# VHH binders against Hydrogenase maturation factor HypD (hypD), part 6

Target 1, 377 residues: Hydrogenase maturation factor HypD (hypD), of Rhodobacter capsulatus (Rhodopseudomonas capsulata) (p26411)
Amino acid sequence: MKFASEFRDPALAKGLLAEIARLADQIGATAEKPVHIMEICGGHTHSIFRYGLDKLIHPGIEFIHGPGCPVCVLPRARVDECIEIAGRPEVIFCTFGDAMRVPGSKLSLMQAKAAGADIRMVYSPLDALELARRNPGREVVFFGLGFETTTPSTALAIQQAAREGLANFSVFCNHITVPEPIRALLDDPYMRLDGFIGPGHVSMVIGIHPYDFIAEDYGKPLVVAGFEPTDLLQSVLMVLRQISQGRAAIENQYARVVPEHGNRVSLAAIADVYERRPSFEWRGLGEIDASGLRIRAAYRAHDAEEKFGVGYAGQRAAVEEAEGCACGAVMTGRMKPVACAQFGKGCTPEMPLGALMVSSEGACAAYWQYGGARAAE

## First folded at step 10 (VHH)

Design s46 (from i1 with D31E; framework vhh_7nfr_2)
Fold by ESMFold2-Fast, scan of step 10:
Structure s46 (fold): chain B 377 residues (1-377), chain A 121 residues (1-121)
Amino acid sequence: as target 1 above (377 residues)
Amino acid sequence: QVQLQESGGGLVQPGGSLRLSCAASGFKFSEYGMSWVRQAPGEGREWVSSISYRGSKTYYADSVKGRFTIARDNVKNTLYLLMDSLKSDDTAVYYCAKDFYSTWEGPFDYWGQGTQVTVSS
């Protein structure tokens, strides 16, 4: 790492690292008894490894790479349902590029496309809406994926389709929410978490108050963070400051971008279009209460689950992970990617065994690209 | 599955008092913020009051501050609105509303059927 040339303000970065080290020493954090800080955003995981923050920071600080990658936590059965829908001759199936390589039980979407399914990569649900306008004789299905950062755009596309009467547009809804998995992780008695780096982009939508329960019920600090190296370092410092003071609060390091109350227009669109499922399965984590979204009855004409008879509770196939894949252990901090027996051998970005190797937001892919594949122990 | 059922409305004279209740089921009530919203005939919805999921924080519209008290019972899964010094302008259908998150600010994802409050002589 060329420390001085990599950061926009290297003097600020050095000062933050020194203060982090001072507080880590003060609270007694060591490599043997570290402070465990989980980041929930895959973008933060990527930045930590890209800028070598895991190597530069005090050894008493351990990052836990949480479930911040939407394609990584998508169940195999939901991928299989995508392939079933895409295989119908009348269907144009639209997806983000990252989802193309996620393994289902037998096929990925990329392999289904190679076998003749009409699957198109898009950058926005609005691209799928335009495809629906241009192809009125076809059913255009958008694969709705992501946390609250992507959910508003999909909601707006559904609202627009309803206003236009664009009957051939529908969404296969797999949108999930961030606060609920944090609660599930904190309720796990085997999780050792001392604090959190809160997601910057999700919090632009939901604000900071959905995280209040983390401090109020669990006594753990959370700091919403930007994506620059100094944003992340300042956020770590803020978490450590709270720990050193015996305090727990929700703080916003990214206030220049994240409003306290979020984006009210985006939130209204979400509440108009979606309701919470009672439960949703997360690949590697199991069922999490109230963590998945379903399209409301008012928009049922644009719900691909209703249109194609998929996605119902109790009708999905059982999900089995590849033997020897440790994705769940990695996402809960019980194992680092390099400790997985398959890492760099049977599991590579070109031939992924698990979803964490597919997305750049997955811990395994980040470790492969920046810190893991050829590094000494 | 989620149900919110209001009760306690009725006809009351100016200066009188009413206690509204909202029975909640089908979700973990103790994990979500709750609110009261009212709608007078021919008017839009007006937010009245909100309460955080623990009951530790309460918020009121200026029009009702000092006269209304919001409360919750997380054991009984019930939300309350204690209305004192009622005025004719308080005449409206009162709706119980569930926050989409653990916040108190909305957006609201579920609403009750409403309970009519009429303040008249």
Scores: ipSAE 0.652, ipTM 0.854, lowest interface PAE 1.4, mean pLDDT 86

Design s47 (from i1 with Y53W; framework vhh_7nfr_2)
Fold by ESMFold2-Fast, scan of step 10:
Structure s47 (fold): chain B 377 residues (1-377), chain A 121 residues (1-121)
Amino acid sequence: as target 1 above (377 residues)
Amino acid sequence: QVQLQESGGGLVQPGGSLRLSCAASGFKFSDYGMSWVRQAPGEGREWVSSISWRGSKTYYADSVKGRFTIARDNVKNTLYLLMDSLKSDDTAVYYCAKDFYSTWEGPFDYWGQGTQVTVSS
């Protein structure tokens, strides 16, 4: 095995690869009829490519890169609303760095910043709270983005702002949830999924039981995984064992980090601050019921949608992706990034056509960085 | 809009039985775990029981285990709590609650208005 010597424990990695190959052969998995395993985490997508697991693993195992990148699934219309808010002269707009380059209909946040908007990159919603304290004459708006890993920190910031009476702090809430898009993918008759690698960091917050429906309703295994190459290989092995045994269950390979019932304090903060939207639009997946969060009435003073008169606007949902970009097909696993006609041509990290090339958690960016063939341009 | 409507509460003698119902609307009932939570006079909320979205897993507080049975009907979008061998300590307002993440003891994102259960002679 070519790159296994680079792993922290190359002997363990070699043993896991051999056992995976044995089970893959036993169940009849081939390159022509592979077992399709979706990873539901941008961090897992990154680790798979960084360690070359997609090349080292038995050819009967095919990784499908799921919608685990929050900026990648954000509709262009929501980016346009960020730019509208950020363009107001009274506003300091705060965002994580990876959202800066995501294209809207006409501008990214980076381009809006260059044109004079006060946009600041922050590492935590608590940084935005501090900006609100130091700039009492300005409206400080935090771009609330991410799955359940980032949602607790934003909830805590909102709770703190309410306790302190920081009337100039608000959040533009675009937080989304992981179980609901998995159900949407499993309900799609064109999806070819045999099993799942469950998100490690999300599961630290929500636990493993929100995934029970995958096994109970759809008869598919899911294994929550860590990010080391041996964590991922052990998780694939656990999925294959279930398939070989005709079993479907939710298992936790990452038990050293992920508690069975999640983080109760984080979940309580989320439930206190947020309620579920009836639906939320996902780029490439359409409307998904109950998959987006909005700030509850008790914290309405800190809701940027209420404060600035923006919201989930159906009229803006018709914004098209750039011509020739296959982001929707890549995001749902129907196409690999290298099969996109624009990959490495009209779409590069310097000139991205879609969000999958902008974010380090996006499949296109991972293929560009670790695919080797494109890195030398 | 999400609505949870409880019914079936009332006055009952110690050792008696009651059946609580909760009619759910405004969300896909079969996709979420459901729970019963009670609040006795002058006390905080106490989790009573939870049922998974399919009904395959049920959980009970130690105080009610063996006496109460949680059940659901996903065709009728209705949650039930069958209460046997009622004690004076079971006197409380009983709330139907929707699980936020299909958790076994919450947190909960929506609540009903509650139904009063009074156990006295």
Scores: ipSAE 0.533, ipTM 0.792, lowest interface PAE 2.0, mean pLDDT 86

Design s48 (from i1 with R54K; framework vhh_7nfr_2)
Fold by ESMFold2-Fast, scan of step 10:
Structure s48 (fold): chain B 377 residues (1-377), chain A 121 residues (1-121)
Amino acid sequence: as target 1 above (377 residues)
Amino acid sequence: QVQLQESGGGLVQPGGSLRLSCAASGFKFSDYGMSWVRQAPGEGREWVSSISYKGSKTYYADSVKGRFTIARDNVKNTLYLLMDSLKSDDTAVYYCAKDFYSTWEGPFDYWGQGTQVTVSS
């Protein structure tokens, strides 16, 4: 990129940190009365801890690690339904690798595979289409998971299956949306959020205008950010500048990558294939209105939820999180990972109690790898 | 700019061995997990192996477990794949991949050009 040299400039990083400290002092931000900035993207959470930005930044700035990890917010019951589908002898179940280790109520997908389920790791829904072509006697089910970053490629695969008449291909749709959980968090009277760092990749698909309500209705700034440490520092600086000026706007720090209006082709594919669910359950957050996507009637033959009678098309049982796990409190910003009583004791990446310790996009896993390793005695 | 450059591919007989190398530059190699991904003729990409940033954790696809060994040298910024007991099914272009925030099996944010491995009968 044209600006790549600036991202590797330590003098630029030092200058940004100094200006952040100046604005934080001007605002009156202290460790006792901090400015709370939520980053939504799990990748931003990881980068913050990897580069030690949480320790380098002024103590009056507190990062809140938001619900930006799709597998982390997937309900336990939906994982159980994946395992039920994958366990059928006629099924080849296809998933991205990051979903394999997420705990269900009894098994993860990785454990189900070890027990004999036909589970394939794929890099694209198109890989699942090819499996469906080569295995016409089998049902090929793709695990549709993720925010708006992954939704377009799954939509295109569904369109291709319908066009081709590939009746043995279906998707178990668990795609969710970013703007809706932000509204839910802002509507919670006990949440203390002063600003946001917006997800770069999701915004490449949806653009910046779906976030306008944050500034217009709630008076809070949001800055869409790139993934380099100086991208994050510049985005924090932009949030603090708005606060110091008594202003609230949606700004794009990642403008050369993120188009203002998103990807029109991707959005058209999403709109053609999917409709919004009235609500969708998020692990640790509860029901959030309009936050989940469902395959439309025109493509219903490719909806695994309808085909196998699971999820909202079937019966589900309530399941409880592991005892002593504070994942919900971490995702809502009420607790840092290190403050969880189980962190590093009963909950480790080797023996995870909850999804936040399994996924690299989860706050607990990121804190373990980078935040915990960097912690002073 | 991030660069990954593979080497060590070639023609080998069934049951033979090869050692692949990947020279990494443009990022702090010791801070990231690294992976090997392959693509066989006419097939999609298949994850082969991943190694954590310190080398303390390694992961393998079931098809290669016990035959392949992933290793790294953080002083030389180099990733390795030692391939033993090679089978015709191992024929593929092998790609070195940088893990996105140390996510094994992807997503991957950078890829090498690939190195061809052919297991001839």
Scores: ipSAE 0.000, ipTM 0.116, lowest interface PAE 16.6, mean pLDDT 82

Design s49 (from i1 with S56G; framework vhh_7nfr_2)
Fold by ESMFold2-Fast, scan of step 10:
Structure s49 (fold): chain B 377 residues (1-377), chain A 121 residues (1-121)
Amino acid sequence: as target 1 above (377 residues)
Amino acid sequence: QVQLQESGGGLVQPGGSLRLSCAASGFKFSDYGMSWVRQAPGEGREWVSSISYRGGKTYYADSVKGRFTIARDNVKNTLYLLMDSLKSDDTAVYYCAKDFYSTWEGPFDYWGQGTQVTVSS
């Protein structure tokens, strides 16, 4: 779907595109001097490319694909630690399917499974709890991965394990937070960002006020957006209106789904189970202060880092990306996926060099699937 | 190591005023919302007030609105609660709390030791 006429509301889409073009022209945005709008959520990256919004929108608007894919920003060393845990004969290692193909330094989890590790794909951390109940002689380890959308369900599973005394259940905690990397990107003097499309699903949990610093400290607009093409177009329009008016505020285009103060129950579960790490290593971005979560001492029996003597990946020298992979440059908006020397050559979804080509939420995979093929400009 | 240390509590007569302080260390104070929570004798914890990391937004429980003022000094890494027109019902241990996210009314990830406020008859 490359044309506005193919959208569910073509008249609304065309009207939004026209108003975006009018405002872009008014503020002097051109292909040579564009307005840079970062979308943080991998689901927004996917939708932009699926609906061809990057080609339909005024050429003075440039989308920058942010670090909104949790498997994409997971360091190779943390994947290696998953494989170390999964390789123990007493361990049943449980993970979401999305993590199976993420490359570590030597193996992916899928390859470790093929080599004999007991690795099981699950749909919920509650599935891992049930495995722990059914296999009392085995250590069941759940790979805790994701931003604030997945963190609550993992916290609830840990709380349940503690209540039941399921000593054989633990979590390898790699949960990360969204506001902190936005601050890190804004603190980078080489990043030129004019506005943001805020994550819809993360904001259902944390609300809109964790983003206030973007407007208050940095003077940049952020609009929390839904995933339909007209949601994204309305959100771009709202960003451009703020820029044209010389103002910066946090706005919620997705108010039908996202409550102002988030999900209080989910946030309470997170705060009960987790504390912030002083820093956490992000693949392609380096160390980011307070951006990773650690299981609190009260739940230490359910912390796989303590049980298996792992979780020090951020203290090791970072495992370097495959030579020629430009994932860090793509993730920070310094380069588009098609400009990566390996794109479509040594790096394909079938043989990915980096995580951005593995996940459907990664910019490289989205470019490949919806417009990154050699036939696309 | 995150530390929150309250001071300024004590005995005060009804209608009197107190200023509570909370000295914060071990984290980037200006990046997080802060709150005051109290616990009266024989009661559960009650949220009192919250302030955003920049001080631009403040929130108050209905029981204290118009009488209490929350403030912060990001240079000194200090949170304040200015309490006016104190009532016997304000008698409680007052806790300084750090927001897990910069969000309203918690949740909180770190707490101080508390400071006792007693409003005499």
Scores: ipSAE 0.593, ipTM 0.825, lowest interface PAE 1.7, mean pLDDT 86

Design s50 (from i1 with S56K K57S; framework vhh_7nfr_2)
Fold by ESMFold2-Fast, scan of step 10:
Structure s50 (fold): chain B 377 residues (1-377), chain A 121 residues (1-121)
Amino acid sequence: as target 1 above (377 residues)
Amino acid sequence: QVQLQESGGGLVQPGGSLRLSCAASGFKFSDYGMSWVRQAPGEGREWVSSISYRGKSTYYADSVKGRFTIARDNVKNTLYLLMDSLKSDDTAVYYCAKDFYSTWEGPFDYWGQGTQVTVSS
C-alpha cells in the first residue's frame, strides 16, 4: 500500500467534500429527501463515526449502517449452541474476543466462562490448532465466525488439521457471505437504498464481480472502499457521480489493495473446505438463501455440528430480541440507533440488549462512542 | 443435489467445430457463474472459459480466445461451449463447473462427469 499517505491529505479531503456537496445539490439531495448510501462493512461504520464524516458531509447524504458485523447478525440460538458445546467437560472452546459478550438466550460466552466453562480467547484459528496439539485428551472447538475475511484462515486450519490427523480439532462453522444479504436487502419492499459502499477486506478475498448483480439486476451503484477518511469520501463521490449520470456499475476505489478477481489461493481453500448451506438465519434479518457455509463431507471429522449433534438452530424461527431493542430496524435503515427507546437507558455497552451495542463494528456501539451527548435527542 | 451433465463431445478433424452442452440441476442456475475446464491426457486441469450469471461478461483462456464462445440459457438451465477451428491441442475431457463466487478461473464448488473431445485426422 505505498499510496496510503496521500489519503491523509487535508486539502484532498476538503476538495472531495466540496465536490460531494456540488453533486448532492445537483441531484436535489436534502436532509428531508436524502440519498441513502449503505456501508456494508462494520469497519466502515466505525471509521465514519470515528472521523466524524457523518457530520462533515452534505446533509443530503445519509449513511445506512448495514449488516457488516458478524457477531451482530449471529442468531441467539447459535450463541446458545456455543454455550452448550463449551459446557461439556471434555471441550476447550476457542473464540475471538469480540464474541465473548454477545447475548444468547440466557448467557453470553463470558458468563459461561465465569460459571466454569473452559473458554479461551484466541487471535487466529492457528492458536486453536496449537491448543489441540498440546491437549490431545481434550476436544478443541474453534468458533468459526465472520465474513469472507476470516473464512480463508479457518479453512486453512481445517486443511492443516486433516493433514496432521488432529482428530481432536473441530470448527463450529458460522461463516457467512456478503453478496447474499445485499440481495435480501434489495428485495425488501421497504428498502432505503440508493447506493452502496462495498467492503474493503471482504473484497480482497472475493474480488468485485460477486457484486455485479447489484448493478445489473437492481440498478444500484456499489463502490468498494478503503478505510481512510479520504477513501470513504472518494467512494461517496463515485456513488454520487453514478447517480448524477443515471448509471449503475460496480467500481473499485480500493484498487491498491483489492484485486479485481480477489485472492485465488484463499478462494480455492474456501471451495475445498466449505459448501453453501441452502439458507442461514441472520439475527434481525431472518433466513437468507445460500448465505452460510458448511464444512464439506471430506472434512466432516472437523465439523463440530456433526461431532456434537448441534446445528439445527438456523432451521428455526428467529428468537425475538430483548424487549425494546430495534436491532433489525437499525440494520435496514428504518431507524437510527438514537431513535431506539432503550439507547443509553436499558441498552449500554455495559448492559447490551442487542448485538449492535456489543461490537465496536455495530452501529449502536459506534453511536455510543462517537455520537456525543446531543445524539440521544 | 447439485448435478452437472455434459454432452456433445466426439471425434472431429482439425479445423472442425463442436458444440458442448451442460445440463444443470439442484441449484438456482441463473444466480451463479459457470465455467468450462479441460484436462488433456497426462496433464492437469486447465481453465477454458467462464460466463457471468446473466451472460453479460465472458472470459477466455488465451489458448482458446477467438476460437471458442461460451454461452448460457437460463430458461433451460444449460451452459454451452461453441468450439471453432479445433486443433489437436484441444483434445481433452471437457468439464462443466459451477463457480463458488466469481466468473473468472474459479474456484469451483461442483463439477460434471466430463465429455471427451478428440481432435485427430
Scores: ipSAE 0.593, ipTM 0.822, lowest interface PAE 1.6, mean pLDDT 86

Design s51 (from i1 with S50Y; framework vhh_7nfr_2)
Fold by ESMFold2-Fast, scan of step 10:
Structure s51 (fold): chain B 377 residues (1-377), chain A 121 residues (1-121)
Amino acid sequence: as target 1 above (377 residues)
Amino acid sequence: QVQLQESGGGLVQPGGSLRLSCAASGFKFSDYGMSWVRQAPGEGREWVSYISYRGSKTYYADSVKGRFTIARDNVKNTLYLLMDSLKSDDTAVYYCAKDFYSTWEGPFDYWGQGTQVTVSS
């Protein structure tokens, strides 16, 4: 249950809520003219709804659910390329579980598996590496997916495969970056964003300085946050303090976990294995410059795009969302999930129309489970 | 295709000055922090200086503080290193390096080919 009395420190939570309300009133935030705070990480979206923070917080504070779910922003064309690779009889295709149900243009990976493709769910790229060692007669392809939190582990697996000479291991690289979509959202004149809750786990890798442009170029505060309810409330309070003072800075609420300059070892592995693509397509956001990663020439033998002639070898035509699905509007904060015509009707976790209902990190799935549909009426 | 191309090195006497330039192409130069890194004969790479993407923040290795100045021109996509009061210990190949993320001591994702600086009588 989602009430403040169930937090680890209910007295601290109530004190934070009271101070947030005081500052919200001071800056003139109302339900009619709210302060819009975007949380970037899907884990933050999940925690907000699980603990009912959206209902406990002052009505002048509105959470905007950002593009922090990697499977949610994956374009349908990239899912189609996964199915093309997985359909080859020599291939064992390895993926995280969340990607299995994401719709491509005709099939999901789960449907391709049902039709006979050898697709396996793994918890780590190192699991796929072990499959490659045990199946030397097969091509083992790992679906490289995720923001900077997952990218180092995939880089490590590629480095290890190269050191061992595991010629049958490759990665279909769809890793994406966090700072670049924030810039794209801030460049949209119809987005009304006043501040940000920054991702805790991504920032453990990249540090806080990749976000400096948000404060310096756009005059907006960002606070990197942990995942406990009191972490989120402290971070909201820190954003509101900056707004009340006419300030914009990058602050770290999660400083005991997130180092200012990130993780040097993780960043070195990323820089060794990957380079930035000139652009990458995001479902609902379009092309974003420098926001996707590709494997460098030095690791070319482990690049599934090179090996199977997909991605680099040709761009696929854009494919449209399912009829009546508003995933793009939800991802950009222009619509709440409950305002989607299909929400709870044609679109449910059992029968998802779009990626935001498939992943637990997606706004639609979070609203279904915690934010309205689960506790409907 | 990302390219970094250094120029401006050469032979100089102790106490002299040099200006290094690095021409950048193939990426949005104004969005990334840039560094100068040097490598003396028989030694590993040593980070020298960093400049943030707008030029508002600069950092220097202790060995060059007060003698070197890093600068950038985001319109011309060019990075500079002004080197004053040069010492024999400054003899090295100087590399322009691009940050993957905003971390001034690396890691770096792209490097130039280097420009030789020799400080001798």
Scores: ipSAE 0.527, ipTM 0.802, lowest interface PAE 2.2, mean pLDDT 86

Design s52 (from i1 with S50V; framework vhh_7nfr_2)
Fold by ESMFold2-Fast, scan of step 10:
Structure s52 (fold): chain B 377 residues (1-377), chain A 121 residues (1-121)
Amino acid sequence: as target 1 above (377 residues)
Amino acid sequence: QVQLQESGGGLVQPGGSLRLSCAASGFKFSDYGMSWVRQAPGEGREWVSVISYRGSKTYYADSVKGRFTIARDNVKNTLYLLMDSLKSDDTAVYYCAKDFYSTWEGPFDYWGQGTQVTVSS
């Protein structure tokens, strides 16, 4: 298979970089007037920095690290609600490891665990189902987090709990959707976005047509991309080719993995279990219409928000980012992490002020991890 | 509350025409793809047609292609299905369905009550 063999070819990468540079020059892209390409995917920000693509690519191409990290956009108020639930004596609270260090208004989940809350790190909502089976006298609550990549497995867990009658299993639903924040960013008059690298894993679930509005309403190209450095470079080339031709279309560079219509089984599970909230608060981005999921009435017994009477609190003024932290500006591409006054001083991976320093998929954490080695040159 | 309300069904002779309407409320209609799905007596649900959020893309099941036309009015929050050259096999309850994502054949997160179409002499 010719295509698979090319993933390990450094000559292919050099050829792609040269063609990108040729098209960037043709378009008139420079460091002072760059083409702004936003990538949206938990893995793409990490891969760009891991492979040094941000340093290797033509200076007229600027990557904007969008809101592709679910824990990074989780509101402080929602972390506070997790801590309230986890603090109840009857509760075993289950979460993915990345969420443990996300700052709430006063505590992270890791600090709440240290203070005596029964909080357990899991790799799958199925681990939480097993805990519910083994602990029938306890309430087992799973912290439902993520974009469309994690939503199907949580939906399946809820369906399984309902079939088995596991009344002590519930999910605190904080699942969010990808197309809606893209629309919100494009509606922002201060955003300067020329194109998008579309999320690979999310698009495995939803397909490519949910992005049609980007081309049709906003006249911007989007290319769904894989995670190999040559996948990313090919996708950038495809975006630049569209710009040079005065076109705007949704294209799929990751067709070997991403089907046009998505994963029908996963989508059916999501639609069965969830409905859209009218709006959902995104940390650093504010309220975004139809961007959050809520468990349907048919599965209400497994909805931790209803079961424990916790409210949705979108009051940003009451739960501000730490003074001097620029996480919102970083997520919208208005500022690089190193330009934040707190970066490497008051904000470090050990003592994060904002969520972008917690996850390896956050721009601040990626700059911290990979920036030091390159800065020495 | 999301509500989808169909109208325009009825009894029609083979070869006749009907225009179905679906009035949508409780969500931003212009942000979602919309579909028509039908269910004949004793049969499962069959997807009929989908229209993209602005109406620029439409797709049809092979059984209705060339005979049915899907349309929408985003100002009036209304979805339409124009049915020509109706056949006895088109007899079904027709449902307006909201796409959960802008996908071509569902999944659907909300359904209307349905409107009965009967094609008979």
Scores: ipSAE 0.499, ipTM 0.786, lowest interface PAE 2.2, mean pLDDT 85

